# Designs tried in a protein design chat: VH-VL binders against Protein STK_02290. Part 2

Target 1, 225 residues: Protein STK_02290, of Sulfurisphaera tokodaii (q976g0)
Amino acid sequence: QEQLVAVNELNENLGKVLIKIARDSIANKLGILKINLEDYLSSLNDPILNKKGLAFVTLETYYGNSTSLRGCIGYVEAVAPLKEIVSKAAIAAAFSDPRFPPLSKGEFDNIIIEVTVLTKPQEIDVENRWELPKKIKVGEDGLIVEYGILYSGLLLPQVPMEYCWDEETFLAETCIKAGLEPDCWLNNKVKIKKFQGIIFREEKPKSEKILIIKPSEVKCKKEEI

## First folded at step 4 (VH-VL; framework fv_acimtamig)

Design s07 (from a16 with heavy chain A99G)
Fold by ESMFold2-Fast, scan of step 4:
Structure s07 (fold): chain C 225 residues (1-225), chain A 126 residues (1-126), chain B 106 residues (1-106)
Amino acid sequence: as target 1 above (225 residues)
Amino acid sequence: QVQLVQSGAEVKKPGESLKVSCKASGYTFTSYYMHWVRQAPGQGLEWMGIINPSGGSTSYAQKFQGRVTMTRDTSTSTVYMELSSLRSEDTAVYYCARGETYYDFWSGYLNYFDYWGQGTLVTVSS
Amino acid sequence: SYVLTQPSSVSVAPGQTATISCGGHNIGSKSVHWYQQRPGQSPVLVIYQDNKRPSGIPERFSGSNSGNTATLTISGTQAMDEADYYCQVWDSSTVVFGGGTKLTVL
């Protein structure tokens, strides 16, 4: 009940179910499917999906040879079972991301859905804060920066890989994301937490083939040819 | 189905302390933040602070720091707001309001209030 | 401290469009939420995240947010829309409300 989903419990079949939950939740909201969402979710009896979990849903518009970000929303507190979190995150990514207008029915067949499931964030304890970069691994860890209840920033494990950051830059960027100065991680009143994740992604819109991506497999764009 | 039910009206003297309760029902109590907002007669809305019912962590508006305390009881799904050293300027309707806990990748926590309690009128007079 | 500025009052005839502004430095980089408050009642969320409507809020309510001004727009204004309206943002450390706008439908 208080047990969190571990990333090693998630296999390809469960990844397909998570993508399906995300896609069906969005389709229901668009009127493409007519289901009672609560009944739909309650019908999912997999014990792993009924554990509390943390997840982000990312939507990208598909152009054939490239994609562009279309929405990204998640949960960083273990507030509900994984199946419910993925459903809520998918709806929020499609309709509540303030960077984008709500997803239209015409876009539904042209987006790629990606679900990132997160481990429980754990505070990094160091006596000397200058050691924080040594306790973090780009390609494995995502970061959360917290200062009180109002200042909070999270960057997913794939983000520093995409932008070719080292650990110190990753800490600084997460501070900036939290609305703090880049060196906020040196302030002992600021909490730094790390987590890991696993990514499930449609190969192309509505594909039956899902990709399982480890953050370490995400290539730095500056290093490609 | 979501309901936030607050304690009844209070009349207080300057220097006394106030404790208002807000009982939540119809949802998982620990899955949402709770905020306190007050409104003096004929005036606008003023944010006082926030509590995370899951861990009990709090953050208060600077104006109320040192004078306000927010707590919760998870067994009764109730949050409390206590304000000490009352002044006549503290005469107001006090609201609890539920805040969403989901996180936007670029914007951080999306803090808006989807459900409000009915309000508790507190009159501070000699 | 961050400040949101609203006009104190706006008047509109029934069936016409009402617009309520919310001014703030670089407010277009923040998410703006709007609340409706009828006399003696609790506030009700009518727009969140600049332009999103909660379930149950009529389509005639819409929002926008750009540069230094966020706007709440009520098309085909009805007598029942007469209320005080408050904008709200999250500034780093606090929730900030605008001073409120009284909408009169005459």
Scores: ipSAE 0.013, ipTM 0.570, lowest interface PAE 8.2, mean pLDDT 87

Design s08 (from a16 with heavy chain A99D)
Fold by ESMFold2-Fast, scan of step 4:
Structure s08 (fold): chain C 225 residues (1-225), chain A 126 residues (1-126), chain B 106 residues (1-106)
Amino acid sequence: as target 1 above (225 residues)
Amino acid sequence: QVQLVQSGAEVKKPGESLKVSCKASGYTFTSYYMHWVRQAPGQGLEWMGIINPSGGSTSYAQKFQGRVTMTRDTSTSTVYMELSSLRSEDTAVYYCARDETYYDFWSGYLNYFDYWGQGTLVTVSS
Amino acid sequence: SYVLTQPSSVSVAPGQTATISCGGHNIGSKSVHWYQQRPGQSPVLVIYQDNKRPSGIPERFSGSNSGNTATLTISGTQAMDEADYYCQVWDSSTVVFGGGTKLTVL
């Protein structure tokens, strides 16, 4: 019996609903929308939205031809229904990301909302840790590195695509993200987990059109000579 | 209505062990980390460690490593803190505190205490 | 080991502005949280992430964090604000508290 949201259960219509949950949760916190959030979420009876899930919400300021990061918060454990996780992540991305001031009402119409839904992370088991790069696929897998409770790093599956990393570099960078040395993945006390994801993104602020992005479709930065 | 309710005051002798409980209600128990913080009479706040109620993983302050153990029971939504080899200097009020932890993609974990238990006074004497 | 330094006490007259400092090396690059503790009571979060106020905390509480000093500011200070105040950061996988400041309102 499956109790966690799978990537293949999510289609464009559900992606639109997830974006709407994120948008409405932020609008409610800003006072733009006046709802009881608990009642709103309770009214969403889709079975998939009521399964536990992991998600990150990313907010980007929109400039027409470019965007800049405005917030990004997620949950690394599947402890609540997907609808609640997306709502909480959206509010946290808008108001609790310590890199940025809280989102203002004036910014609401100028941000793009992106929701990345993650599969359940699974530990990669190998006898020889030098085999770890062969068990990971750039363009498909995101990585989690864990060493105890306080040393943890997560990189979403689109990240190694954006930076044009290979699998070994991806492992090293995830170790660094966790606050560990780049060869931490060779230490058998360090847990390496992989997961997959699907990205839903507004085409432009408040767009009715939602883009579905697979990590393998993310291109490296184009550099001019 | 988040509540953290701790066990009652204890009187212990040097060399004994202490076990304090903290029962959570009003939220999803496994969705938030829990910390233990103590305060000796007239002194400041001192961090002891953190537990993830979901998986049971823990991390302890160096000063307490080797004599502190944190556990949880998900069926009762309760976190426990055990401290062994008690000495008079362990006389303190012990608090559990909920951590509203988010994982920020670039910044990592955010850790602050949004709700605190009422405290458990532990007196170690004789 | 990272250290947060607070003054041991601050005194202010009712209605005046109280400021409580929290010093730390490059503390402006960290996220600072503030707790209020009245005698015999549990600490209460009054400011989180440098300058954000939890629901239920009066607007007269504010915070800032820059360079080597974070500051808790209480405008229009009232007798009920008399308490110990603690700053807190997360550093290298540990929670670090300041030593605490006793705020006296005359």
Scores: ipSAE 0.000, ipTM 0.506, lowest interface PAE 11.2, mean pLDDT 86

Design s09 (from a16 with heavy chain E100D)
Fold by ESMFold2-Fast, scan of step 4:
Structure s09 (fold): chain C 225 residues (1-225), chain A 126 residues (1-126), chain B 106 residues (1-106)
Amino acid sequence: as target 1 above (225 residues)
Amino acid sequence: QVQLVQSGAEVKKPGESLKVSCKASGYTFTSYYMHWVRQAPGQGLEWMGIINPSGGSTSYAQKFQGRVTMTRDTSTSTVYMELSSLRSEDTAVYYCARADTYYDFWSGYLNYFDYWGQGTLVTVSS
Amino acid sequence: SYVLTQPSSVSVAPGQTATISCGGHNIGSKSVHWYQQRPGQSPVLVIYQDNKRPSGIPERFSGSNSGNTATLTISGTQAMDEADYYCQVWDSSTVVFGGGTKLTVL
């Protein structure tokens, strides 16, 4: 039933549109832009943007030579068209991330917006659960752990790169994220899914230049320190 | 304008089953989770379970496991809650309540109810 | 199973500040939401994610959450604020509600 967005359908032009949707949605909520958001989204007729998709929006405060995390929210269910998901995720990242106070008007010109679009998750089937680490590639795959509807955890493909994890550690951390024990991936009743992603990021706040980043290009945290 | 409209009050006998409906309008039905919460007379709120209207996946509170079933009809944007083997203790107002599905990267799922149905009073007596 | 503890009742004079506590083990690591229920009516969300207000909720409603206690604060209480108030968290595989606090404004 559901047609999901694939990574190979996304180009630089669509990436710019996704960033613009995120930026405009936040501006509208701050009262900087006065639009009817529903009409705005309805005017976007690209077939790819009208397919269901999964996406995370990350906001970082920009300091010129460095950045710091300011918000990150996404959707792990394919519940709406990509254009709507990006809009909702951007608003949630700005105003509903429990780690941070709501974004203020004064911050709007000083944040970098990043949109990560996820491919359709595929369940990893193995006869021997100990083979799971060999079916996953750090730098390419993100992971989802599911045990029913309420025990669910997702880690984006760039996360194990940032934390210098190997595949077994990545599985364990995703289990913990789901609220399960770190060896949950050995339980045959737990579903392990993998997905890929593509990252679109403003070069600097409000930049017309959008970077396309592959998760494999994210540097290990220990090597940056 | 988001609206959740529930079916009307019912009187049941012990051992019977009930089926309460909740019709959603004013938003994309499959984009939000729906929860069921009940409240016995003069008592607090008690969570019964959750349904994902998109895929029909459900999860129930342990207390109701084996007696409750939640379903949906996407063509009518309606969620149903069925409770079997009714006892007098099941006398309550039953609410449907909507929750967004977004995921917080550090805290996991966030479940708060932005819209509630008007409630359905079910009285179980002999 | 996770338990949220609220006082059964709180009484304040009109114009005074009401505080309603919600106790839970390490509740400061969870997101706390608050609902107002007037007699014969459905619950209404008044605070979400510890301290955020939905549109339409007066500024006199505020919240906090740290350590083992979350608090709903209503400044300049009005007669219209008389209601039952429930805190709520998500814990592992369940939604957990507090027992409710009846706020009386006399």
Scores: ipSAE 0.087, ipTM 0.678, lowest interface PAE 5.3, mean pLDDT 88

Design s10 (from a16 with heavy chain Y102F)
Fold by ESMFold2-Fast, scan of step 4:
Structure s10 (fold): chain C 225 residues (1-225), chain A 126 residues (1-126), chain B 106 residues (1-106)
Amino acid sequence: as target 1 above (225 residues)
Amino acid sequence: QVQLVQSGAEVKKPGESLKVSCKASGYTFTSYYMHWVRQAPGQGLEWMGIINPSGGSTSYAQKFQGRVTMTRDTSTSTVYMELSSLRSEDTAVYYCARAETFYDFWSGYLNYFDYWGQGTLVTVSS
Amino acid sequence: SYVLTQPSSVSVAPGQTATISCGGHNIGSKSVHWYQQRPGQSPVLVIYQDNKRPSGIPERFSGSNSGNTATLTISGTQAMDEADYYCQVWDSSTVVFGGGTKLTVL
């Protein structure tokens, strides 16, 4: 209701349902599935899915032995039930990511869907801003930088693992994502928030096998040359 | 179905204050930003500012800073725009317009306006 | 201040293609959205993110955005397409609208 989804109450079976919500929402928008989305979501009576939640949906094009990003959209405020958020994020990832054209019907069977459910972001409370790197754990925390309503940057927990950043670099890169200078985290007017997450991912397109991924398990993607 | 229903037309004198309402229905009120945009007779669209109905945070266009205030009431799913020290140049149709709050890694939260209210005509004359 | 420039009016014969330009410095690096406003009515989103079409908007509406010019294209133009058209971008922390283009179908 006003309770928020906790990531530790999400199991593999619920992860499968979240992936299915994402798949069906996109399929409906593409005309592959013909459902009334509101009725579909209303039929999902699981108490956990009806709690407010935060989620990102990531779409990747599958090439057999590799993938490439195809869309990624999410919500970072607990303003709607998890089932609605996943549905909306999936549709937005497919059709409203400005980096990519709208997902076509021919691509539907060739994308991997990933749903990341987030904990509620919490402002990091420090008396001395230089303590901020000590309050952040790479491999566990994602970061949000906020300066008013219009300047916001977000990096998911797996990102600093992927690029082998330390905590100070992670803060600086999140400032850059917000459109601010790299040392923005030293400014008392800038809010720094952290969150954790759990990742559910199709092993391959439309797979019944869903992977549960921890950010700490992501290996460095070597930047070469 | 999504609806944004605004309060009725107003006639004001210079120096008075204006308060326009925009009542939302058909969606989760706190899941969308609300913007205010005005249009003087025969002129183009002019952005006034944004409110996040979830927390009540706001940002205003430089031109209106100090004269405009945006608020919301979550119990009635209503957003308000107040404009003080009215001038004849404030004669316009005032629109509320909805925008998604999703985050993308290119534009952040800076989205397009998918639904607009019907508009409120405000005439400022002596 | 960032400025978007549109022609004040464009005329086209029924069934022909109308093009409406939106000029801005390096606008191709921004996402451009387009709104249609019929007389006495509220604006309606017709194109978002340069070239994407909302549900309910006919396929004859399309868009592009490159370099210093974004373009709204309406193929097979119909009388019901008569309206003012506004382009819109975000520049830093503000919304910027073009001045609007009146499309006449005659």
Scores: ipSAE 0.744, ipTM 0.884, lowest interface PAE 1.3, mean pLDDT 92

Design s11 (from a16 with heavy chain Y102W)
Fold by ESMFold2-Fast, scan of step 4:
Structure s11 (fold): chain C 225 residues (1-225), chain A 126 residues (1-126), chain B 106 residues (1-106)
Amino acid sequence: as target 1 above (225 residues)
Amino acid sequence: QVQLVQSGAEVKKPGESLKVSCKASGYTFTSYYMHWVRQAPGQGLEWMGIINPSGGSTSYAQKFQGRVTMTRDTSTSTVYMELSSLRSEDTAVYYCARAETWYDFWSGYLNYFDYWGQGTLVTVSS
Amino acid sequence: SYVLTQPSSVSVAPGQTATISCGGHNIGSKSVHWYQQRPGQSPVLVIYQDNKRPSGIPERFSGSNSGNTATLTISGTQAMDEADYYCQVWDSSTVVFGGGTKLTVL
């Protein structure tokens, strides 16, 4: 029963449950909700939630018509059931993202929670490394670059859409994220993996309405200085 | 509670091999990386390498590549560190140490050790 | 190979503030972690991610990290704080430790 969660098994109802798991886990750590988290997760008996999964949780501060990043942490190894991964990722995004101070009680009602569930990453194996850009599709694929265990970088499928990158730029940026040179994807010792994802996002802080976003639907807009 | 319990002290001769174990309990064994760090008498901490207990993938410090091997047994929640061709300079306390497996998008890999084993003293002398 | 530089020793009187530096090129762009090691004991994490304290670590321990220097600060230093202190970063493909600082409280 330790099969990995597939994106096509996830519907709007499960997306709502994943968002609720993230919300409740953060609320519990803030003392807003007083539950035994282990018992809470054990009570969730949906077969899909009990399969191992990969997920990132993103928190954004809400300003009405705009948002700003407040935390983003995820798992790239299938180490626990999806319900547990979402809970752990939510807590880590709120309290352990080193870019930000720990989330306060006063912020809880003003953040948007987003859960991205990932498919199992699959290594792209090519005879000629120059073919790698042709095996990747911006708007569909996220990328992982691995060189051993310590050089590892991951970019979610929506990232190249947000920055209007092509496939070669996407590969180069993922190499940079891994701490490697931009042309690392030409090195035979470097593993390139691709995965897909589905995004579940609150429409507004604590909204009962959940948006299901496909990476291809993310609007392309360059960051301007 | 989280515990990392290591095997007992060893006395070895130059040229022999060492195998130290570290048994984990109190958490999901495959959800955290395990590192090995050693400390020669009166010296500082020296990183040896890392193992991912989930898949068994490893990475070793260059100084130890070719001599060190890290493995795990998921059925017993135990990691092993084997060091071959021992020299007197390998006399040290050997520690296992646990680390998170999650990634931060902007800061990169966060590699701090929240729990350490008690250490295994290995003496290499003729 | 990345190098972290620490003073070999720091001495303070009880109740005074101890400051232990950890120097590294552009270390402010990295996350710095600090470990305390008392004689005959395993290292203990006292600060992670530059300035965060694990549960159980007293408030008198704090950290900072900017530019080329990270700093561990122990206010109101007590005899029990006497130990070796190591800074640590992750650099590309390896874990790097500083050489350690022996803190003496006299």
Scores: ipSAE 0.017, ipTM 0.611, lowest interface PAE 6.4, mean pLDDT 88

Design s12 (from a16 with heavy chain Y103F)
Fold by ESMFold2-Fast, scan of step 4:
Structure s12 (fold): chain C 225 residues (1-225), chain A 126 residues (1-126), chain B 106 residues (1-106)
Amino acid sequence: as target 1 above (225 residues)
Amino acid sequence: QVQLVQSGAEVKKPGESLKVSCKASGYTFTSYYMHWVRQAPGQGLEWMGIINPSGGSTSYAQKFQGRVTMTRDTSTSTVYMELSSLRSEDTAVYYCARAETYFDFWSGYLNYFDYWGQGTLVTVSS
Amino acid sequence: SYVLTQPSSVSVAPGQTATISCGGHNIGSKSVHWYQQRPGQSPVLVIYQDNKRPSGIPERFSGSNSGNTATLTISGTQAMDEADYYCQVWDSSTVVFGGGTKLTVL
C-alpha cells in the first residue's frame, strides 16, 4: 500500500528524468541504446520515482512548425512505481498503439516525447448529482467515468481546455468516452473521479529543454477537432 | 518467465459447484488483468469474465451472471473461478488468460491475451 | 451484441498462402487479435493489434484490418501451421471471439 505521486512533488529536474526514461526505453527497444532495462530502472533511486504513479506518454511526429499524433498510451491504475510506469507507457506508445505501425528506428530523431503524470483519482461524492459540475474545474481537473470494470473513460485535464468545454460538457464528453450516454453523470451507479496532472514535453525532438505545461495554460483551440 | 498454472482436471455431478485455480508467477500479479475463457468439446472459445487482481473488482459475461464468481489471493498470486449449479453443458476446458492494464485513447483497454494457463478439463456427468 | 464471423474451414497446399477472414461491423475501428490452437493445447497469441507479431512467431504470419474485415495471412504454409484459428476483439462491454477456422494443410 504505497503512497502515490502527487503533482506538487514534481519539479523541472524530475520532469527531465521522466522524459529521459521514456526516450531511453524507446531507444533500447529500437537497438539504438544497448542497456539492460531492469538494471537501468533499478539504478534510479529518487524516492519520488519509486512511489506508485499514473502516467501517459504521448509521441508526436515533428514537422518544424507543426506536429501530428504518433502514439499515446498510459496507465489509469497505480500498478507500479512511476519510473516503471513511464518506461512501460513509452514502449507501449511507440510500439503498441493500435492506431499506428510500430515506431521505426528512422523516426526516433523526429518525434517529440510528452509525459503527463496523473495524481491519484478521487471519487467526487455529492448528495445532488446536479452539483457535480461545481465540484470540477476546467483547467485543473481531468475526469474518469466508471461503470463497473468494462465501461470506463478518461479525459486528461488539457482536453477540455483544447476544445473550450465548460464543466457540464466535460462531464458529458467523458461519459461518451466511456461508451455511455452524455447524461451518465446523473446516474448514481456511475462513479465520477477527478485527478490533476502535470505535463513534461520536449521542446523539439531530443531537446534538452523540457517544457512544463499546466493544463490551465493550454489555449482554447476549437479548430482542432 | 511468465507462467500460469491451473488446478487439475475434475469430474462433477449436475448441481455441484466447480472451483478452478490459476497460479501466476514470473511477473507482478497485480499489474495485469486476468480473464477466464472456456471451451466445450469441439466448440469455440467463450469468454466468462475478468478480474482485476489489484482491487478485486470483477465483470462477468451475461450468460454466467448469477452462477460465476471470480476471486483472487494476492499473497499466493492465485486467481479462482467458481461456477455453481453445474449442468452437463458446462463440460469444457477452462482457461485463465492474462491481459495488460494499460489504456490507449483510441480503443481503451487493449485486452489481448499474451499468456494462457494450460487449461482445466471439467466433466459434468451423472 | 457484436458478432465476429469466420469461415469454418480453410484448406491450403504446403507452401501456398492461407488467408483466414474475420468479419464484423466496422471491425477496422477495433483492434483484432488472433490465436492459434493445436489439438489438446492452449491457445497461443500469433497476431495482436491487427498486424503485430509476438516474439517467437514466424514472419510467415501477418495480419490486416480495415472496413468490415480483418484477415490473418500465413505465407509459405507448413504442416505445423495446421490448427484452429480464432479472431478476437474487445467491444466496450465484452470480449468477443470468432467461431474459429480449422486450417488444413494438404
Scores: ipSAE 0.013, ipTM 0.590, lowest interface PAE 7.3, mean pLDDT 87

Design s13 (from a16 with heavy chain Y103W)
Fold by ESMFold2-Fast, scan of step 4:
Structure s13 (fold): chain C 225 residues (1-225), chain A 126 residues (1-126), chain B 106 residues (1-106)
Amino acid sequence: as target 1 above (225 residues)
Amino acid sequence: QVQLVQSGAEVKKPGESLKVSCKASGYTFTSYYMHWVRQAPGQGLEWMGIINPSGGSTSYAQKFQGRVTMTRDTSTSTVYMELSSLRSEDTAVYYCARAETYWDFWSGYLNYFDYWGQGTLVTVSS
Amino acid sequence: SYVLTQPSSVSVAPGQTATISCGGHNIGSKSVHWYQQRPGQSPVLVIYQDNKRPSGIPERFSGSNSGNTATLTISGTQAMDEADYYCQVWDSSTVVFGGGTKLTVL
């Protein structure tokens, strides 16, 4: 409800439930499953699933040894309980991603479903904007930069880990992602928000094995060499 | 049933201010963005701006920057659009229109308008 | 300063296929939405995200979008389809509408 989902409340069993919600929502829309979606979601009484949350659902076509992006839609504002957000995001990823045609019934068994749960983005409130890098933690926080509604950029928590960025570079890159200048984070009309995230992903289509990806576990590219 | 009901027609003089309301019903008010679009007589559609009813954040088209203000009242599920320093060229039908709040990595927010208010005719003349 | 270009008018006989174009630089990389507006009435969404139909819109409405042109297609055009049609995209940080096309069914 009013309380927000925290990533440390989410375990493998809840990850399996979130994946199942995504799968069942898509199957219902395709006519593979015949349920009343509202009744289905109402039957899910886990307290964590009933907290407001944000999520992205990513669909990838599976080719055995490789995958290709098939859809990715999410919510960056906490407008509904997590169970409803995952259901809506899954349907939108399958049928409303403008990059792709709507998912067909024949594709259903050949996609991998990934659910990324985000904590509610919190505006970083500082008296002086030079303090912003001190309020951000690489390996824990993702960032959103927004200037009004229309200029918006989001970078997931693993991105600065992958590229070995410090906090100031992370702010600058998120500004660039929003279509703004790298120093946009010094402009007091620009809002900077932080969030955390956790990823649940099917190992292969319809797999019972769910992978959990944590941003802090992502290796810096320089360390991989 | 989703409905957006706007306030009635108005006649204004140049230099006055306009405030149009749009009352939403039939859905969760804070789960959708609301846009304002106007249409001068015999002309096309012109976007004015957007408001997020949940947090109250707004963004306005550059042409209206400094003259337009969008607000909302969550207790009455109503969005307001206020336009100041009216000129005769502001004569138009003003529409509120609802948009989904989900976001994708390529296009950002998906801003298409699934429901529209009935429109409010505003005539600005001396 | 992104611009969408539509023909001012298109005429078709009842039962024939109407096509309305919406031109824009690299518009195929954007999502195009289409609205129908009858005289004195509010716009109605008829196609969203290039080719998807909202609930309640007849299947004779379809869309496509590639390169520099998006197209709204109305097969088996009926008298009730007579209206102004507007295309719309999101460009960078603003909503952009085409100038509108008056469809006449005669």
Scores: ipSAE 0.014, ipTM 0.577, lowest interface PAE 7.0, mean pLDDT 87

